# VHH binders against F-box protein At1g48060: the designs that were tried, part 34

Target 1, 365 residues: F-box protein At1g48060, of Arabidopsis thaliana (Mouse-ear cress) (q9lnf6)
Amino acid sequence: MKPQEEEEKNENMARKRSKSSSSLSIPLDIATDIFLRLPAKSVVRFSCVAKHWSSITTAPYFTNSFETRPNLLFFFKEADRFFVVTVPKPNRRPNESVSHTSSQILDSYQTPYPKHSCFTIKTESVHGLICFQRGTKPIVWNPTMRKFKPLRKPDKSWESLTVFLGYDPLERTHKVVAMPCDKASDECRILTLGSADQESWRTVKTNYKHHPSRGNRKNNYGPCRCINGVLYYLAEIDRHRLIGKFAFLGHSNVKNSLPMWVLEGEKKGEWSTYNFLPLSHYDRRLEFHFKLIGITNDGELIYVPNTVFKTFEVIYIDPIRKTFSLVKYEGVADKGFRQRNGLGEDKPLRGIQYSPNHVETLLSL
Short names: E, the ipSAE of ESMFold2; O, the ipSAE of OpenDDE; V2, 0.75 times the mean of E and O plus 0.25 times the DockQ between their complexes.

## First folded at step 12 (VHH; framework vhh_7zox_3)

Design x6 (from w3 with Y107W; at its last look DockQ between E and O 0.55; V2 from the best seeds 0.00; counts 0 for: pae E 3.2 > 2)
Fold by ESMFold2, look of step 12:
Structure x6 (fold): chain B 365 residues (1-365), chain A 122 residues (1-122)
Amino acid sequence: as target 1 above (365 residues)
Amino acid sequence: DVQLVESGGGLVQPGGSLRLSCVASGFTFDSYSMGWVRQAPGKGLEWVSDISYSGDTGYADSVKGRFAISRDNAKNTLYLQMNRLKPEDTAVYYCAAEIEITWDNEWEFDYAGQGTQVTVSS
């Protein structure tokens, strides 16, 4: 009996019982358990039909217990719409050096894109949330709940800033960190999401006056990553210096291998170099159409297309086992997808942003 | 040392046809998605068509059914067959590699040529 079978059974039971919304006879703890087994979109839909069910699905004990598998999230703009697609991580056969498989998308939706908005993609998905910034105003996005939450400016006197998103596993809270980026500073602002009374920024001093490296819209990850409660980010301090527990992620289109620098051990500030084979080693035809955007939780390199014409393919490479997997995701970019979403049949999808390792969260913004 | 050299433009009457060519050198042509953008007098860039490394094609609504993009990887050459030309098609046509759009709706390319003039007028 697999979770997929239990999920389907629970969805049918929930739909059957939703017609009795005014009289809920199921004990609260049993109803909670039923909802925890449903996919996020089903939980949201059933919460809309009954207020009592919404009380269950928004309670802290439920949202803290909700858990899903990591997915690849991608999103793009067209006109005044914001399109979001979620695809699953592939099922790989560990003993195969090369594989070509197909998979279906998990979900897609569209939402109005705020008029006159220009978002910069700065953070990876961190425990189910993504943080944008609009000028100096941070905006938190929960793709699962399909909601954006603008935050107060960290400081009215800052003319420019860089935003980072982190997660404290001990407190089980997200942290939004803002730093000025127009000059070196030893100040940053931290905001904890989900504060009981109100959200406020607090000032924290860093050990060094520095400024973070600016993000690039083409780099899906930008210059930061949060790992086990530690934020790693690229920064500049009188060039040729390292900042504590940080790592650089880079690649070279000219070389036969991709260097990745990883800080080893907190007791030693030493770096190790691990050279990985380039995409061209596995298939020369793909090297310039695909870009490296990150690493899966299983340690696989993820390559995604720059532009999506008729098919959406993603490449996963295990650099240690030297395996190559190309997954064609069906249900996206084809005629059916385009018709459902009001997209032109002959217009490639462009300007696509990706967030690997995205997990679903019911956290209320 | 990357080069994209367009040719085949010129003056043509409405309803006429032209075939644009773009010869590429200095990069692995068959690994790139290639396409055409155009710029009418006094206007910004407009995407026209592209063709992926694997042969998938895309067309702007204004040219669909009239233009046909193709590539010859053995000759490192990109083509645009333009039929039933209209005065609105008058523009400088640029050959480009890996056509992208920014979140500010600006077109970007890995490589682009110097362009060839197409003028549709009686």
Scores: ipSAE 0.472, ipTM 0.822, lowest interface PAE 2.6, mean pLDDT 72
Fold by OpenDDE, look of step 13:
Structure x6 (fold): chain B 365 residues (1-365), chain A 122 residues (1-122)
Amino acid sequence: as target 1 above (365 residues)
Amino acid sequence: DVQLVESGGGLVQPGGSLRLSCVASGFTFDSYSMGWVRQAPGKGLEWVSDISYSGDTGYADSVKGRFAISRDNAKNTLYLQMNRLKPEDTAVYYCAAEIEITWDNEWEFDYAGQGTQVTVSS
């Protein structure tokens, strides 16, 4: 057997060995399915590991398909640190009129917070994004991605404004709406997030002059709700009438009744008023310590503490079934949390802001 | 009408002690977190201590280990025991209900008293 035939066989074997590093690349469809089933935190981590995975997780088809369970988000500042905590809704115990349970938090993190900044929440979480306001400038925040996007002032002449965040289900885009709140106006500015065009404010006029409510600490600064692409908010028309379509009242001065506005049927646009039992009916001592911030998707009222001392507790009330559930969340405000985060042991957590029904999104701002 | 009336302030030497009292009326005292804030001359309002409706307590770092807050719900009275007083503790002390802070670092209260003067001086 001639020496030339052995060399060709060896070269062919060497060429065959080099081809077999078939990097078992997971097919794109399989990878997508896997990622859609992972926690958002894990997806973000994976996206940092490989460019190929990042291309999947940043693609519009993926970001639009990624869905998580609604959770309660709360955040506070301490010095130059911004703390974010995610807590899960507990499972309902339908057979118990009163329940006390404990749960773990899902996640917590801190980010740098610029000194002298004021990130006042103005809206509920809308498809994973939250809108803040710093003076006359809106800020959009993605808690999952831990990114903030400051926006330009909507109008140079406006001295005081309020902002709302909505989602257009047809266009699948977030929209920021800004209106003056120091005077009655028929003007609003709308900015569409993610639009290729330089983020410009579009001017829209309403058919009437109105004075939108800015909110306050007791109503979580955001008397606005986006339902199926429509923004509902509180406003005064002609200085004499508070006209607003709002799904609930965050604070009631009525001692014996909690008035609730419920949108009946998406198609009919009809609102009904219901009177529910106030928190004081269940426990009088909690009435001034807790505030109503919203309703869960399954119809429970969410009461959260104004100030957090040693424990973080949330109250869920089913107003129809008249059930009361107090949930103590472990892993926040306790000694361990404080030590890990360099927080004072005997200093209450204050200035806490809340976002109910928060879903995670991987949307890049 | 809601009233918070502070008492117990006065002049004391460094290292001395005072006990402040606040008597509340016109609201459901036992349903509120209560606390103390103070304002020194030429300075802004400073949080001192709180006691929750459930009895949990909090203290500013500047007073921790020296001051003790307590409440008697049967008497609608809030107390602040101040020990080892320092000149830096000189301020008008206010009793307040549901002390909170804005993101602009402004203190907010549902109710507050007129204050009592505490002067620590040799």
Scores: ipSAE 0.794, ipTM 0.919, lowest interface PAE 0.7, mean pLDDT 86
ESMFold2 (binder alone), look of step 12: mean pLDDT 83; pTM 0.832
OpenDDE, look of step 12: ipSAE 0.656; ipTM 0.859
ESMFold2, look of step 13: ipSAE 0.391; ipTM 0.778
ESMFold2 (binder alone), look of step 13: mean pLDDT 83; pTM 0.833

## First folded at step 13 (VHH; framework vhh_7zox_3)

Design y1 (from x6 with E98Q; at its last look DockQ between E and O 0.63; V2 from the best seeds 0.00; counts 0 for: pae E 2.1 > 2)
Fold by OpenDDE, look of step 13:
Structure y1 (fold): chain B 365 residues (1-365), chain A 122 residues (1-122)
Amino acid sequence: as target 1 above (365 residues)
Amino acid sequence: DVQLVESGGGLVQPGGSLRLSCVASGFTFDSYSMGWVRQAPGKGLEWVSDISYSGDTGYADSVKGRFAISRDNAKNTLYLQMNRLKPEDTAVYYCAAQIEITWDNEWEFDYAGQGTQVTVSS
């Protein structure tokens, strides 16, 4: 057997060995399915590991399909730090009229917060995004991605404005709506997030002049709800009538009744008023310590503390079943949390903001 | 009418002690978190201490280990025991209900007293 035939066989074997590094690349469809089942935090981590995975997790088909359970978002500032805590809703105990339970937080992190920055929360969490306002400039925040996007002033001439965040279910886009709040106006500005075009404010005119309510601290500085792409907010028309459809009264000064407005049927646009028992009915001493911030998807009222001392507790009340659940969350405000985060041991957490029914989004701002 | 009346302030030497009292009326005292804030001459309002409705306590770093807040719900009275007083503790001390802070770093209260003067001087 001639020496030349052995060399060709060896070269062919060497060429065959080099091809078999079949990098077992997970098919795109399988990878997508896997990622859709992972926690958002894990998806973000994986996206940092490989470009191929990043391409999947940043694709519109993925970001639009990614869904998480609604959670309570808890956030506050301390000096130049911004703290964010994700709190899960506990399971209902339908057979107990009164329950005390404990749960762990899902996640917590901190990000830099400029000392001289004054953010005002303006909106609830809308499909995973939250809108703030600094002066006359809106800021959109993605808590999952830990990114802030400052927006341009909607109109140079506006001295005072309010902003709302909505979601268009047809276009599958977030929209920021800005209106002057110092005077009655028929003008609004709308900015669509993620649009290829230079983020420009579109001018829209209403058929009437109105004065949108800016809100106050007790009302989260701008009561607004986005329901199926429609923004509901409080406004004055002709200085005499407060016209606003608001699905939730976050604060009631009524001692004996909690009035709630419920939008009946998407098509009928009819609002019903229900009177529920206030928190004081269950425990009088909690009335001034806790505030109502919303309703869970399963119909429980969410009461959260104004100030957090040693423990973080949330109250869930089913107004129909008249059940009371106090949940103590471990991993926040306790000694361990404070030590890990360089916070004072005996300093209450203040200036706390809450976003009920927060879902995570991987949307890039 | 809601009233918060502070007492117990005065002149004391460095290292001395004072006990402030605040008597509340006109609201459900036991349902409120109560606290103390102070304002030194030429300075802004400073938070000193709080006690929650459940009895949890908090202190500013500047007073931690020296001051002790307590309450007697039966008497509608808030107390602040101040030990090892320093010249820097000189201020008007105010009793307040539901002390909170805005995102603009402004202190807010549901109710506050007229204050009592504390002067620490040799």
Scores: ipSAE 0.744, ipTM 0.899, lowest interface PAE 0.7, mean pLDDT 85
Fold by ESMFold2, look of step 14:
Structure y1 (fold): chain B 365 residues (1-365), chain A 122 residues (1-122)
Amino acid sequence: as target 1 above (365 residues)
Amino acid sequence: DVQLVESGGGLVQPGGSLRLSCVASGFTFDSYSMGWVRQAPGKGLEWVSDISYSGDTGYADSVKGRFAISRDNAKNTLYLQMNRLKPEDTAVYYCAAQIEITWDNEWEFDYAGQGTQVTVSS
């Protein structure tokens, strides 16, 4: 059904309900609780077809209370299309050290490719949003709501910039941070993102002139992390790099361990170094087909394929418990998926970008 | 240190066949996805075919049904059987490991050979 026809049907159903006694009406608080338990896709569809439901589902209380579990998001382009797929993280099976399972994708969609966007220069997914750049113009993406929002340039005189995305858990707002990346600077721009369009960039001076580091083209993530309202990133000061780096993920040839930096403690902020076994310890044949892209919120290492031929598989490793899980996701890369989406059956999927720990958000852009 | 040595190219009439070989050394061959890219005169690189570490294959539309990729992990050798060759297949063919494309549509490889010339001319 078309959305307009669905809205008309729902409006007609509301008129029929109003002709009945008020004893059959659902109280607002109960309706809100019902919507908070629905999948994001269902909430979005209901919000498009019924104004009463839209007022509930767009209210700050509802959007701040809406819950989802973290997922793995990936996306790629093919011809003039942009494809987006969401897969769930598997349930842990604690009594199995090695597991091979299958699972279904949660959602997939395609849209026309946004012109002049560089999706390989992106932030991590932060509380359901991802930020890209088009030159010096930041673009915020809500994959759940399938919306892109270009932001005004932070400064017309900057010839290049690096964008970071953060989330303030006390204010429950996203912050977009922009810094010049050609030369060391002690200025940055901050924009608070929310339900009201505020494209006002605030200037903030840092204590030192510095130069932020850029991400790698093969790196699914830029060199930054937002943890409990603190944005951590790599930078240079007077040709020296900052101390206190985040854990960095990627391919490694080190034997028996993969060095990783983990922030310990809520208040101390003291850095710790943990060495984890590389993928080759579990199966050497997988080392160059899969790449490490991140860590789940539960502490599992996530390895994804570089190129997807006939099957889409993801590896989850718990480095503390030394467990290995390979999950084959049905509904992507197979013949049915390729046929429904007009993709070539014999062409591997390439240039795939991944965002782990993606949560769904109903935030309107 | 790493070596990829192609062979089997040459001059062939249209409709003919060639079998390209690529012998690998200096890395663990069976852990890599392997494939072929080609470069026609005056043109950029074009992906031809891949075979994954697990044996899954992929082909460009221009060669599907005419070319067949295979690998022999015991001999560290990659093959490309090329049948019903056309003048448009004339190119230098490179053996490559871990063929990938950037978002800017640039081809990247972990390793690539020096190439072997294939010329299809009446």
Scores: ipSAE 0.533, ipTM 0.847, lowest interface PAE 2.1, mean pLDDT 73
ESMFold2, look of step 13: ipSAE 0.467; ipTM 0.819
ESMFold2 (binder alone), look of step 13: mean pLDDT 84; pTM 0.843
ESMFold2 (binder alone), look of step 14: mean pLDDT 85; pTM 0.855
OpenDDE, look of step 14: ipSAE 0.449; ipTM 0.757

Design y2 (from x6 with T28I; at its last look DockQ between E and O 0.39; V2 from the best seeds 0.00; counts 0 for: pae E 2.9 > 2)
Fold by OpenDDE, look of step 13:
Structure y2 (fold): chain B 365 residues (1-365), chain A 122 residues (1-122)
Amino acid sequence: as target 1 above (365 residues)
Amino acid sequence: DVQLVESGGGLVQPGGSLRLSCVASGFIFDSYSMGWVRQAPGKGLEWVSDISYSGDTGYADSVKGRFAISRDNAKNTLYLQMNRLKPEDTAVYYCAAEIEITWDNEWEFDYAGQGTQVTVSS
């Protein structure tokens, strides 16, 4: 058996061994399905591990398909640190009129916060994004991606403005709307996020002059609602009447009733007014310590504390069923949280801002 | 009408003690978190201490271990026991309800008193 035949066999075996590193590449479709089922935090981590995974997680088809459960987001600043906490809504206990339960937080993190910055929340969470305002400049924030995008001033001549964040379901784009709030105006500026064109503000005129409400701490600084691409907010027309279509009033001065506006049917554009029992009906002591910040998708009112001391508690009230649920969330404001984050043990958490019904998005800003 | 009336301030030597009182009227006292803020001459408003509706307490670092806040809901009265007083504690002390801070670092209250002068001097 000639020595030449053995060499060819050995070379062919060596060539066959080199091909078998079939990197078990997970097919793209399977990878996509897997990622869609993972927590956002995990997806972000995986995207950092491999370029091919990043290509999947940044693709529009993926980002548009990625859905999470609505949670409550709250955030606060301490010195040069920005703290973000995500808390889940507990399951309803339909058979209990009054319940006290405990739950763990889902996530918490901190990021650097520039000194002397003012990130006042101006809108609810809209498809995973939150809009802040710093002076006359809007800032869009993705809590999931931990990214901030400062925007240009909408109009150089405006001294005071308010901003709202909306989502266009047809175009599948976020839009920032800015209006002056120091005077009645019929002018709006609209910026579409992600548009190829240099982020320019488009001018839109309304049929009437109005004065949008800037809001205050008690009403989350003028919250607005975006429903099916329509922004609902509070404004004064002709300085005579506050006219606004708002899904709820975040603050009631009425001791005996909580008036709420409910949009009846998407097609009819009709609003109904309902009077519900105030928080004081359930517990008088809570009335001034907690504030209403919104309603869950399943119809529960969300009450959150103004100031957080040793414990973080949220109240969920079903106004129809007249159920009261107090949920104590573990993992925030407690001794362990404070120690881990270098926070004082006897200092209340203050200046907390809340975003109800927050969903996570992997959208790149 | 809502009223918060502070008392107990005065002149004290360093290391001395004072007890401030605040009597509230015109609102449901037991439903509010109550606290103290102070303003020294030429300085801004400073938070000192709070007590929640549930009795949880908080203190500024500058007063921790020296000051103690308490409340008597039956008397609609807030207290601040101040021990081991320092010259730096010299300020007008205000009783306030629902003390909070804006993101602009401005203190906000639902209600506040007229204040009582505390002077710590040799």
Scores: ipSAE 0.697, ipTM 0.871, lowest interface PAE 0.8, mean pLDDT 85
Fold by ESMFold2, look of step 13:
Structure y2 (fold): chain B 365 residues (1-365), chain A 122 residues (1-122)
Amino acid sequence: as target 1 above (365 residues)
Amino acid sequence: DVQLVESGGGLVQPGGSLRLSCVASGFIFDSYSMGWVRQAPGKGLEWVSDISYSGDTGYADSVKGRFAISRDNAKNTLYLQMNRLKPEDTAVYYCAAEIEITWDNEWEFDYAGQGTQVTVSS
């Protein structure tokens, strides 16, 4: 075999070991080309009234004056304890292309971790709530009110499911949506949180038999995004395997670029590709210790550390202005925090999960 | 192709010392936090120590004060100095990059080596 063929074979076989969760998987060259051409029709969405109310995305949270700036929420477990920390998005952004600043955390607390539980998959934060799964039992969490609310199983016969969390801005209610994920189905279960008539699952028939793609339980992203009351998620149709992606960030085999697929028009469902500079452009030393977890509502890329030793730092990148900001948050991971919380001084914080764009809500679960 | 190659294991008596080495290739070593995990016979993986890309270190309670982790970025090499070894330190030691724990308490890595045996017995 010729050296060039061996090099090309190695590049085609270049993939991260399956035990890794510190970065996005490298797509094969064929998969990358397909993703750029996938139509939005592969993205299943629920029809809802909010499609006609495009001005709703910035509406104030119900009668709350303190829900004005989204925060970064991060949380982890240690033994049977669940630790939660809230940090602010940087308020003072310099005009310089590179910034290193310090900030204080907003809040931290710990609560008991539910017994016999294993939270393996979570949704993103949607109007202040997050939904976990324990097997086929959904559990809703309000980090602000420090409450977990287990929900009844959507269907006793389902052995596997995926949950989604949405917010209907017209009703001003959260909805939990569950679908089986071990087989294609044209039925889903929907539960409206906070209903005065008791919270019960109802069956809704979808127009197409499908099943959602599972979330990557080793990464911080959930299976979907909710925008203006519309849930966007990846799905497979039983007879045709179609995969479309909502705002997917991935690695490219093209140097100096980070592709992103963005849904551009609601009425057309078109996708476009944006190429952003990777973290290595700004600081090559940081690329593999930090992972991209999402985008702020203002369009900044958020990178968080995989493991937190003595300092907690978060990187914000404006991909349009090409600015880099590293923020060191005081009051977490240091000796004082560890002592107050009964944590070991020589043990790095691990298994940290993050929810960007988290807002506070006083909703009672 | 990523490769982590451990060496320096062997048989030692209780109270003895060993120095493990792990030579890395196929990735930018300086950009990774590196560490050691071990697996005793018939048991699961146990985190031992790691060192961040910036030099911060962490140790499990069972080895603190006896083991010292270090790295030489110029040689792409990770080290573990193990002193005052005990029979309970007997295990296969794995070099790993970016040690993480899942919510179901499983250890995960970006990369891991094939391991080197350390046996502590009389």
Scores: ipSAE 0.429, ipTM 0.799, lowest interface PAE 2.9, mean pLDDT 69
ESMFold2 (binder alone), look of step 13: mean pLDDT 83; pTM 0.831

